# VH-VL binders against o27280, part 221

Target 1, 266 residues: o27280
Amino acid sequence: MDSMNVPEVLEIKRIVEESESVKTFIFSWDFRREVRPGQFVMVWDFRDEKPMSVSLIDPVRSEIGISIRRVGEFTDRVHGLSEGDLLGIRGPYGRGFELMGRDILLVGGGIGMAPLAALADEATARGMRVDALVAARTADELLFLDRLEAAGVNISTCTDDGSCGFKGFAHERLLTLEENHDMAAVCGPEPMMFQVMRILDERDVPAQLSLERYMKCAVGICGQCCLDDTGFRVCAEGPVFWSQELSRVREFGRYRRDPAGRRVPW

## First folded at step 9 (VH-VL)

Design P24 (framework fv_bamlanivimab)
Fold by ESMFold2-Fast, scan of step 9:
Structure P24 (fold): chain C 266 residues (1-266), chain A 119 residues (1-119), chain B 107 residues (1-107)
Amino acid sequence: as target 1 above (266 residues)
Amino acid sequence: QVQLVQSGAEVKKPGSSVKVSCKASGGTFESYTISWVRQAPGQGLEWMGRIIPILGTTNYAQKFQGRVTITADKSTSTAYMELSSLRSEDTAVYYCARSKYGSYAFDIWGQGTAVTVSS
Amino acid sequence: DIQMTQSPSSLSASVGDRVTITCRASQGISNYLSWYQQKPGKAPKLLIYDASSLQSGVPSRFSGSGSGTDFTLTITSLQPEDFATYYCQQWDDYPFTFGQGTKVEIK
């Protein structure tokens, strides 16, 4: 890492409340430093630093957005901030999504829709047909539906409880969708992504999947996800992986590791 | 149907390099990866490396690391394998082979290129 | 590297025979295994992918089974055109590795 490894202190320009548990923080950005969908930044609250996917890329307004779900002490502190407050941002890091063909399927679960919302904007600007399968536990946890609709995206929803759209999981809904696509992009809980990947592989649809747990590896932070048994240079190759690369990662969709390195089934 | 068409046989001196081409005919590189596999006379198959053309990413077997370079020209749907510092032990038939996303089952193979390293 | 060991290295069989070739991985590879047929002077041909899935256009007399470390390729009724060398290949981890091959001789 080099000059972009130093955090830049930025003012929170705007905050959008996406749901009870998710906010998008918007900052002015100099696009001489390119940011692409699928990349992430390190967000520093002057105590801790955490990786967050970029959810809005707007060169016209010179803004980026970072969507953060409230899940712990760091995110609780960040959610307590107001417009005008300061955060440290460094990056962007990681490889972004690649677009190919004329149509793309986005499959997102929960906060995984954040990087996919940025990708949807780029794909529609490129003139691609975009279909999105948006999955959550309940209707209240479906994210970015209004933004996707405004961008011209064809939206299907599913919820575990049936409160909006198809009742069931993303992969169950995908099995009922007959339209083929030139590519797919997937982001969400790892078990969901594994099941979706297998279906897309059966259909010969090349897919890119974004693995949240590998974001730290891309910035050189060592952990249980660094240097897996597939021979990947995880810190250089994440967080976005093609399905062909992930099909050889033994951990993907099968088990995770706790902080002690023990295998924990999904 | 898509075919992989390789360049013709080569005779090289020890210490030189060879560059073999593999052109996709009747299809494109967009939905697959290209691997290179060699076979010495009377011996088995040995994987050398692969490229994912749309990503530009490569992976090489450690045995060939530093000597092999695999590249792809997406505009001509042609992959290349260059092997440097040739030794007599590099005498082999070199194959390119395709695999689809999510698998490294090689469903289409080139016809092979014979490379002979002799003084 | 993951080592792939085939048994036997060669065999002789008659037309109509049931032929079984085994492949053992030095560590678990789930079902990330392919089987290939190579006839003299020709490129290999994919027979089986994902340990047990028959490649389109391949005769149904070929089948694959196994997972983890132990795999088998079966030819239920050997034909004259099945004279060839057969290879297993793992793609669980880099570098991808092939078995040493099994030569099937029809005599």
Scores: ipSAE 0.006, ipTM 0.430, lowest interface PAE 13.9, mean pLDDT 84

Design P25 (framework fv_bamlanivimab)
Fold by ESMFold2-Fast, scan of step 9:
Structure P25 (fold): chain C 266 residues (1-266), chain A 119 residues (1-119), chain B 107 residues (1-107)
Amino acid sequence: as target 1 above (266 residues)
Amino acid sequence: QVQLVQSGAEVKKPGSSVKVSCKASGGTFSSYTISWVRQAPGQGLEWMGRIIPILGDTNYAQKFQGRVTITADKSTSTAYMELSSLRSEDTAVYYCAREWYGSYAFDIWGQGTAVTVSS
Amino acid sequence: DIQMTQSPSSLSASVGDRVTITCRASQGISNYLSWYQQKPGKAPKLLIYDASSLQSGVPSRFSGSGSGTDFTLTITSLQPEDFATYYCQQYDSYPFTFGQGTKVEIK
């Protein structure tokens, strides 16, 4: 690590309340440091540092946005901040999404819609046709619908409780959607991403999936990522991986660990 | 649905090289992982190596290291296996096969290419 | 390299018989094993993946079992089209390796 990896203290320029549990923090950004959708930054509140995906990339306003869900002590403290308060930001880090073809599908679950919102902006700016499946537990937890609509994205929604759109899970909704996409990008809970990946693989749609748990590897904390403990090594930096890479990880979406450390199906 | 079609049979001299092609159709080529497997007359199956076309990553069996090169051309949806410094024991049918996601199992196979090495 | 040993190397059977083929790995491979059928002059065909999962389109008379080092392919009520050579393959570690094959011949 050198001086370029030291956090820069930035003022919170604007805060957007996305839902009861999610806020987007907007900072002025010098775009001599390139930022691409799918990359993340380390957010430092002067006590703890956590990786957060970049959800807004706006070179015209010279702004980036970072969307944060309230889930614990760090995020509760950050949610208590106001415009004008300071946070440390370092990055960006990690491998971002790669766009290919003309027609793309985005599948986002909960806060996983955050990096996909930034990707949607880039894809539409390139003239691509973008279909987005936005999934959440309830209607109140669907994120970025207004931004996606403003960008010209074709939106489908689903909620577990049926309070908005299709009643059910993202993969169940995906089975009812058109199959004609050149690529897909997926971000959300790991079981959702696994089910979506399986359907996209059956449709021969190449997919990129963003895995939060690999963000720390990209900042050099663990050296390099080794996704498969059988001696099969994937030479890829997270958090974004192609479905081919993830299909080679024995535990991705297939198994979890019980309290005894045994592999059990999801 | 998806098909793998290989180039035709070849007769080669010892010391030369052979390049076998495997053209994918009926799906997105970049979503495939392609392995190469050979079978000498009356013998079993022997894995040579694989390529992940979207990454360019390859893995080779040590026995073939330095003699085998596996490549892919996304524009023509074609994978290639080139074997150099040919010996008589390289006489075999060479197969390309698609790895199935999540299992590494070979679910679709090419028809095979017979390569005969003779002086 | 992981060595895969099949037993028997060949067997003779009649239509309607139950056929059992075993495959042993020289080290633990969890369930990362597939079974293939090959007929003379043809490419191999996938039957079973992940030790026990039946490939789509394969008749239900085929089944696989086992984990770790010992694996079994079973064909219940053998049919005329089942006379072929069968191979196990591990994909736990590179290089991927095959068993030597088991030839199922008509009695």
Scores: ipSAE 0.000, ipTM 0.426, lowest interface PAE 15.0, mean pLDDT 83

Design P26 (framework fv_bamlanivimab)
Fold by ESMFold2-Fast, scan of step 9:
Structure P26 (fold): chain C 266 residues (1-266), chain A 119 residues (1-119), chain B 107 residues (1-107)
Amino acid sequence: as target 1 above (266 residues)
Amino acid sequence: QVQLVQSGAEVKKPGSSVKVSCKASGGTFSDYTISWVRQAPGQGLEWMGRIIPILGTTNYAQKFQGRVTITADKSTSTAYMELSSLRSEDTAVYYCARSKYGSYAFDIWGQGTAVTVSS
Amino acid sequence: DIQMTQSPSSLSASVGDRVTITCRASQGIDNYLSWYQQKPGKAPKLLIYDASSLQSGVPSRFSGSGSGTDFTLTITSLQPEDFATYYCQQYDSWPFTFGQGTKVEIK
């Protein structure tokens, strides 16, 4: 019996308000069903089901956390829930991050910091040196700084408006960082990830990037993964990809799909 | 069916350099990482370094840093390992091996290249 | 560097025997471990990856188990072609390191 393919109805144990628009929902979890950083779950509110990255993995407390940004009808309904309410959780799905080497750089933009927060916990538990570049439009949108600090992560910030840290974009801040890393993990808007990837490639740092759009493909919705300019099939391998794999996808960092499936610039 | 085909045996003088090739036959390097692993006579396996061929990204074991250079030619699906300042203790069979991203389990190996450093 | 220690360094066995080889990592490596078979004059051949996943084309008599620091390769009903040297390898951290090898010899 494949328990990962049926929703388990779980009680919301705790809710953490990360920002005005982001909440982390924490559930008791049976770790006989292992979860890795970079994987996602399907969250079911008994009306609609959406993929969400796992942002907290805590085997000691037997808890997982799922961070959700309020962007539409489904997420508005979920944000209206309280501790003690129920949600359906199915999964985990997808390929998680791979850790290797002694030193890792995390580059997160907005809600993309969520799966990287879980990765930071695992990397520090393995004794790795962790540097994180946390990017957002404003200081109020920087996420998980308290968790990263508690984990012993060396944090750099940048905001578009300069309200915290470096004034500018993630790739501009990265150009001022001169440390060598054995690997990097990147999650955020695709244009940011594309520019960061190019800099890391020039520095000979292997990078893994997490693509939200490929989460649906990992559960068998092949059309989302196959709609690129090259016709390349990537649906079985997401959401985490090596930078080499993404260099073959013409649309990466350049185009997105609107609700009608039409190619539009970022 | 993919094979990794390596260049032939080499006999070198101490202080010289050697360059070993590894060609993908029946497939390409575009989806794989290539590592180099050596084995001295009667000894175990020692990882030297790897390359992601399409990117040129390399990582080396600290023991070989400064002496080893790994490169790849995408157009010919050929990886190279060059070892300089050769010593008698560099006498070994040198293997190339491929792995998929995220795995680093070496699923296909070259046949090996014997390098003998004669003094 | 992570040190990989195999036990035993050699063993003698007969066709039909159950053979067990152990591998110990000097620090936790989760399940990032592979097992290889090597015959004299030949390149190594992958048997097991991710501690317990059988490589395509490898006979089902080979199995792997373990996590963290302690790992085991088992060969049920040993065949004549299984007399070889076996290596474990960790890929949790750079540089990747191999065990010293276990030679399985005919009794």
Scores: ipSAE 0.000, ipTM 0.395, lowest interface PAE 15.4, mean pLDDT 82

Design P27 (framework fv_bamlanivimab)
Fold by ESMFold2-Fast, scan of step 9:
Structure P27 (fold): chain C 266 residues (1-266), chain A 119 residues (1-119), chain B 107 residues (1-107)
Amino acid sequence: as target 1 above (266 residues)
Amino acid sequence: QVQLVQSGAEVKKPGSSVKVSCKASGGTFSSYTISWVRQAPGQGLEWMGRIWPILGETNYAQKFQGRVTITADKSTSTAYMELSSLRSEDTAVYYCARSKYGSYAFDIWGQGTAVTVSS
Amino acid sequence: DIQMTQSPSSLSASVGDRVTITCRASQGISNYLSWYQQKPGKAPKLLIYDASSLQSGVPSRFSGSGSGTDFTLTITSLQPEDFATYYCQQYDSYPFTFGQGTKVEIK
C-alpha cells in the first residue's frame, strides 16, 4: 500500500553460517526506511516469496541481517546462494518489540532466537542487563551464542536431549532461574511460549511474545487474518503481542486447527 | 507481593459523578488486566468493565456503557473508574481486581471503596 | 448475557463435613470458570481458576470440577475459617458474570 510493498533487489553482502541448517544473509540497508527488532521482511527469490524475521539491525554499518532455516524448497534454494547473488526484499512489516525497565529476559527456542538476537543488541546498546535462555532440541540447534556473548548477554542454555546445558524444556529451566526481570521477550514453538508465559505472568513479569503464524497476511490484504474471538490479527497487530493480549486468545498454546478448521489439542 | 490499594469512601448526590482509584504496588502494572466489580449492600458481585493497560483497550458491561469510563496511568501504576449520572441504585462497594494469566480469573483484589448515593 | 446459577443459595454445615456447591451456565463456557470465597466486609479471594486449577496458597481441601455448563466446588473437610459466601464466575465472554452466591453457615 506504500513503497515498502515493492521489493527492492539487493545484493547478498555476506553470509554467516549459524548452524548446519541456519544461515544469516546480510544486506546493505537504507535506514531512512526504519526497521526495529521483532519486525519481518518478505524475501523473494524470483520464484516464491516468504516472510523472514530480521535478526541483525546495524545502522552504523548500514546493514540488516535475515536468518533463514532450511525447511523446504524455497529455503533450500536460498541456502544455495552465494555472496554477490541477488534477493528481493520487501518491508519491514509488523509491530516490533518495546523495551522497558533495566533488566530483560529473552527466551528463545530454535530459530526463534533470530528476532531476539536483534532485540539483545538494542537492549545492550541502551544499557539494559540482558539474560537469555536459549533452548533447542539438541546442542547443534542452539543459535547466536557467540553473538550474544560478544554483546555482554548472560546466557543460560537447555536442550531436550541434554547435549548442552540443562536437560529439559525451556519452562523447566526457567523455574530454576532468578525471578527479577522488569520485562521478558519470548519467541519459539507455541507450546513452549505458552508454558513460559504462564510462569512469567505468575512472577508479574510483563512479556512480549512473537507469533510468526500468518505473517504472510500482513503484506497484501488489510484485515483478513484473525487469531480468535478477540479479533486480533497477527499480520496487522503482530507478530509481537503482550502476554495480557494473548491471555484472551483461546487457541494460543492450547489448540491448533486442522485443515477443516476443527480445534485439535497440541 | 502485588497489592491493589483503592481510594477512600465517597458520598455523592444523584446526578453527580464519582472517580475511584486503584493503585498497584509491589509488581509490574503492565503485566495484567484490571477489572471493576461492584457489590450493592447484601447483594452479589457485578462486573462493570476492564482495561488492558498496555493497549488502553476497554470493555464494558452493556448496563454501564455510556456511564462508565475506565482509564489507566502507567506512570503512577493507577487504574481509575469514573461512573457518571449517579442514581441511588449505584450505592455499592466498588472493587478493582487483577486478571490472572490466561484465565481472566481475579487473583488479587483491592480492599473496596464504599460509594453512597443519597440526596 | 450468560446467566450463572448456583445451588444451593445457602447451606448449614458442621466442621469436618464435605460440602459441595454447584454452578450452572446458561450456555457452554468450556473451562473458563473461577470460584471465589468472600467473608463479611472483605474482598473476594480466588480459590479455583480454569474450573479445576487450585490457586497458589489455597488449601488442598478445596477442589473444582466440571466443564461446559455444569461445575462443582468441593470442600472435603470443612474448617472454621471456611464459613463464608462462595461465588462462581464465567470468563468465556463479555460481560463476565457471577453466580448469585452460596452462603455456607454453621449448623
Scores: ipSAE 0.000, ipTM 0.439, lowest interface PAE 14.3, mean pLDDT 83

Design P28 (framework fv_bamlanivimab)
Fold by ESMFold2-Fast, scan of step 9:
Structure P28 (fold): chain C 266 residues (1-266), chain A 119 residues (1-119), chain B 107 residues (1-107)
Amino acid sequence: as target 1 above (266 residues)
Amino acid sequence: QVQLVQSGAEVKKPGSSVKVSCKASGGTFSEYTISWVRQAPGQGLEWMGRIIPILGTTNYAQKFQGRVTITADKSTSTAYMELSSLRSEDTAVYYCARTYWGEYYMDVWGQGTAVTVSS
Amino acid sequence: DIQMTQSPSSLSASVGDRVTITCRASQGISNYLSWYQQKPGKAPKLLIYDASSLQSGVPSRFSGSGSGTDFTLTITSLQPEDFATYYCQQYDSYPFTFGQGTKVEIK
C-alpha cells in the first residue's frame, strides 16, 4: 500500500561516516509514506539500483537514513558521492520488525546493525527496555555504538579478535548474557543468525530475523523469490521472518545460492 | 505435562458468533503455538489458523479470513477462537492443539468443543 | 494450497495384518509431514512427525517413511486398538492441510 514504484530523485542532505567501510546517507522524507524499521528502499545511482535497509527514521526532522557498506562497484560509486549530490529512492518495501513486550534484545552483526539501529530508536521512544549485542570482526567495525548509547540502549559488544568487549562470536557472547527478554530481533550474516536463533529458541525467546540477501527482490523487480523448501515469497513475506518460520528453511544458515542458483556452503 | 481444556458445547443460530476457549494447564505459553482445527460430522480435519501467544501473531486459512479471530491471554494461559457470521456448514467439533516453535506438528490436543448451528 | 491425498480412503483388515497407508502432496514438502490417529468421538493423537519420527509413547509397530511428495504410514502387526481413522498433515506451508483420512475397519 505505501510502496512507490517509481524512483524519486532526492538530494543527499547529510553523510555520516559510521566506519571506514560504512556510511549513512540522510534524505528529507515525506512521512505520508510510512516507513518502519526492517523495511528497505531501492537506491538508484542512475546506472544501477540496489536494495538498502533503512537505518534512520526521524519524523521530527522529516529524515530517513540509509546505511551502505562498501562491497562492490555500485557501493564504491555511492561512497564517492558528497552532500548535495542526487540519488533515486524507491520504496519502502518489505515486512518490517514488530515491537511487542517490554524488554527487547537486539543482536546485530556488521552492517546488520543498520536496520536494528532504527528499531532501537523506535523501541526506546516507546519506553521499552532495549539490550543490544553488537558484533563485528574488529572494534573499528562495530556500528552505531554512540547512537545506541545516546538512545539509552544497554550495550554489549563482541569482536572476533577481542579488540572490544567479549573475544569471540555473537552466539558465544549471547550464551553469557541474561536470558530474560520478551522478544529479540536479529540481523547479520546468516551463519551468525542461525546460531543466535537456535540459542534464542532454546531460551524460549521469540525472535525476528532479517534476511538481507533477498532484499534485491523489490516490487516489480522479482516476483519469483522463493526459499528452497517452503515456497516462501521473500519479496512479499520478508525480509523479516519469525524464527519459527526460518527453522523450516533447510538452507537458512547452512547454504546460500550463487548467481546461477546453485547451493553454496557459507 | 501440558493439557488443553476447552469450553463446553454450544448451540447457535445462523448469523451469530461463537467464541471457544482453550486453557493450557502446564508449561508456558511461550513454549508453543496454538492451532485451531475443526471437523464437521463425518468429515475430515480442517486447519483454521494458529497464534503465537507471546507475540499475538496469527495466520489464518483463507477460507476463514474475515470471519475468524484467534486471540490469546498469556496471564490466564488461554487461547480463544471466535467465528462470526455462522452458517449451518460451520457445525463441527472445534479442536485446539499445540505445537512447539520451529515444529508445527500438533502433539497435544484439546478434547474438542461441539458447535451446532441450526435454526 | 497444498492438497494432501490419501490412499486408500478405507480398508478392512484383521488383527495381525500389515497395513500400509499412503499420502501424496500436490507439491514438495520435504519431510514436513505428520500422521495422526483418530478414534470416534475423540481428538486426534500424534503418531509420527517429520515423516519418520515416532512420537514418544507410540508403539514401535507404527512407522513412517517418505520425503518430497510421497509418504507412507505402516502398521506392521495390527492390534484391536488400531482400528481408527488415520490422517496425514503437511506443515511445509500455510495453510496447514490434512489428507481426507483413511479408515481402518475390522474385516
Scores: ipSAE 0.007, ipTM 0.422, lowest interface PAE 12.5, mean pLDDT 83

Design P29 (framework fv_bamlanivimab)
Fold by ESMFold2-Fast, scan of step 9:
Structure P29 (fold): chain C 266 residues (1-266), chain A 119 residues (1-119), chain B 107 residues (1-107)
Amino acid sequence: as target 1 above (266 residues)
Amino acid sequence: QVQLVQSGAEVKKPGSSVKVSCKASGGTFSSYYISWVRQAPGQGLEWMGRIIPILGDTNYAQKFQGRVTITADKSTSTAYMELSSLRSEDTAVYYCARSKYGSYAFDIWGQGTAVTVSS
Amino acid sequence: DIQMTQSPSSLSASVGDRVTITCRASQGISNYLSWYQQKPGKAPKLLIYDASSLQSGVPSRFSGSGSGTDFTLTITSLQPEDFATYYCQQYESYPFTFGQGTKVEIK
């Protein structure tokens, strides 16, 4: 905790353009400070800091990668940086994914593929059979397909507009895929994760889901740690939760909270 | 191998409601959409709505929204379509049909249920 | 809503004839179109999906073509059992919509 609470100023070693709106920033990393898929770091541009999932973990090259979608002022500034520029990194934080069994299904939506790409690398290295369902609005927003293919992952795609693979949503595509996996990992928009979780529960497949909104809670800066507005509280460290924890929370997949604490539909 | 078997013909009074069933036999409908399509005498096909049975998720054509309710019971592999506030214009054959995700084409149809609305 | 318009509304043909039926969408639907055959008193039967893919068990004399807004169903050598009404259907967006139908009648 102590050393993890002080940001290290690291040089951007390489930048990979994943799409028009997503870049992966690669840093040298000392693996005496372990990092696991599903964990996040706080990225500091010397003005603001934001939590970002770790998308590449490469102990052989002593590198980590952090994938960032351009969605606002902070991310616009970070996207304007070049190789050789500096960022503050502190962490890692949160609990990572747990791998069990021989076969894993990954279901990722948009930038949610970032932590799942790191998980795919680890699962493949352990000799697991990896199936990935990669979902996005359009073909241009599908992420990490080349990395997953190079790792030997069996890839299925879906896009809302039908521009690549199955036309439809992730949960609709999942209904056409094999029912038998030892476990699953899911990351993406919360409504997508909710629908996917229900299908996996019906199939008796244990799933882990990564919730971005719990990243700040894990570092103690979130003012609210409640998922259920009727008074049920989840105070455990995120961002990764088992489906059995989330299935008892009525708010999951239905509502979120704005900065004022008001319920907003997804 | 899967068949969709619908309930029998109904004669209803104006203002009443009708509930038609559609049972999957020789398999399950949990991996498919189930849609309801009607056809008035001498007229074409009209899509009413669909359900994803495993999720209970529905989508209805605007014309029927507020009068139609589509449900599914996974334990009996049966989908239902209930239409309320019946009018003579609702006299039609009502079909259930399944579609595979990604194609949305209706590859298996029920035999149809004739619903007659008359005094 | 996407409007589907078929041409012609009816046609008369003889056994052995080549029959073509067209379907026009009011907006682009890519290849998200299916064709159905319906005989009197029976449920529709799927012939073609994704504009040009032949459904399993459907005779090879049936074929579909087109993309975007203009689509064609062709029957290369009409058989006695092919006298029926044919419908196109789009599944680009909800609500799914059908053409008005084309009756293929004995000449």
Scores: ipSAE 0.007, ipTM 0.517, lowest interface PAE 9.7, mean pLDDT 85

Design P30 (framework fv_bamlanivimab)
Fold by ESMFold2-Fast, scan of step 9:
Structure P30 (fold): chain C 266 residues (1-266), chain A 119 residues (1-119), chain B 107 residues (1-107)
Amino acid sequence: as target 1 above (266 residues)
Amino acid sequence: QVQLVQSGAEVKKPGSSVKVSCKASGGTFSSYTISWVRQAPGQGLEWMGRIIPILDTTNYAQKFQGRVTITADKSTSTAYMELSSLRSEDTAVYYCARSYYGSYAFDIWGQGTAVTVSS
Amino acid sequence: DIQMTQSPSSLSASVGDRVTITCRASQGISNYLSWYQQKPGKAPKLLIYDASSLQSGVPSRFSGSGSGTDFTLTITSLQPEDFATYYCQQYDSYPFTFGQGTKVEIK
């Protein structure tokens, strides 16, 4: 059995409160198991197991971080834990982001900034120029601004309500940005990602998009999380996809699957 | 299957406000974007703004910014459009219309609400 | 704002005719364009979305084509119920904008 498929019981070394609803849990990590931005781990609280994106990769301190938003029973239990408590971690899994060129644009919505924060660290370490568009409904939901600033990232913000930065959606803010980039990476709500993707396609900027709802598919758990037009192959290569791959998927940005596998509009 | 049903015709005085409702019947609009589009007598279609009920977010055409407010009540599957400081040129039929995320093609329309602004 | 211009503004046709309506955007909108039919006193009805995709329940005599700035709606073998006003609409950027309309009238 591959060691990646067996949960390790790890001690929560540190907890960072990112917002009222988001915490980052930091663990010691043996980097003989390589972890790349865009990959995820399975988090086990000894009752249920859920996929979570890796948001911090620090080989100097031998640490990884996992950012978790409180949205239900499992995440409520995990948010109740303290430093010194134990969680099972399995992985990493999935396709990580690939970096190319000298200049990268990151576009993140809400918790979608978690995998992009790890990517920002790697891109800056490689000497790339990093611009980040951080979007949320309200200022309270903007994540990782201090960490991005400390890394030397050029930050733009937008909120739906105008409480921080541009008033409007990520794609509306992106239309007012006239920067050239060699590539982009996008993570957030699927409707946001679809709108951003189409603008980047028109600007001829190759983009990678992280579809967090397909994290389970990347480990061979098929069910209803497979993309409409590609089936098994897409499940094996997720959750990060190039925009060219997603442009052929009828469901992207328009439909999702319910628990019974029926197509449901967003 | 889903039908959008709008409130009845209104006659308003200049300077007043009007609030038009749009109820999803035979299903829900919570998975869709709801836009408001108006049409003055003998004229074409003019987009006013939209709400995404799932995200609880709005966007308005600049022409109407500061005068229009679009809201949604998910519990009753009803969207509202309120237009203030009414002028005679606001006389029009007001439509609500739904669209899927990503495309914004309006696949279902309400029957329209006639709003007449006269002294 | 993106301006949508339709040609012609009106046309006269007979049952059985092939009708072509064009729509031009003032800037590139990829394929983010829809076509609507409106009959007097009624709400618009979606015919075509994403420039060329036929809406469910719409007769196959309707078709759309084009990308970028130039788009066409074609009605093959015009039927009595097709006499109406037709509108194009872009949804590439806010504000969403409509063409001025093309009225298809009986000869």
Scores: ipSAE 0.000, ipTM 0.393, lowest interface PAE 16.0, mean pLDDT 83

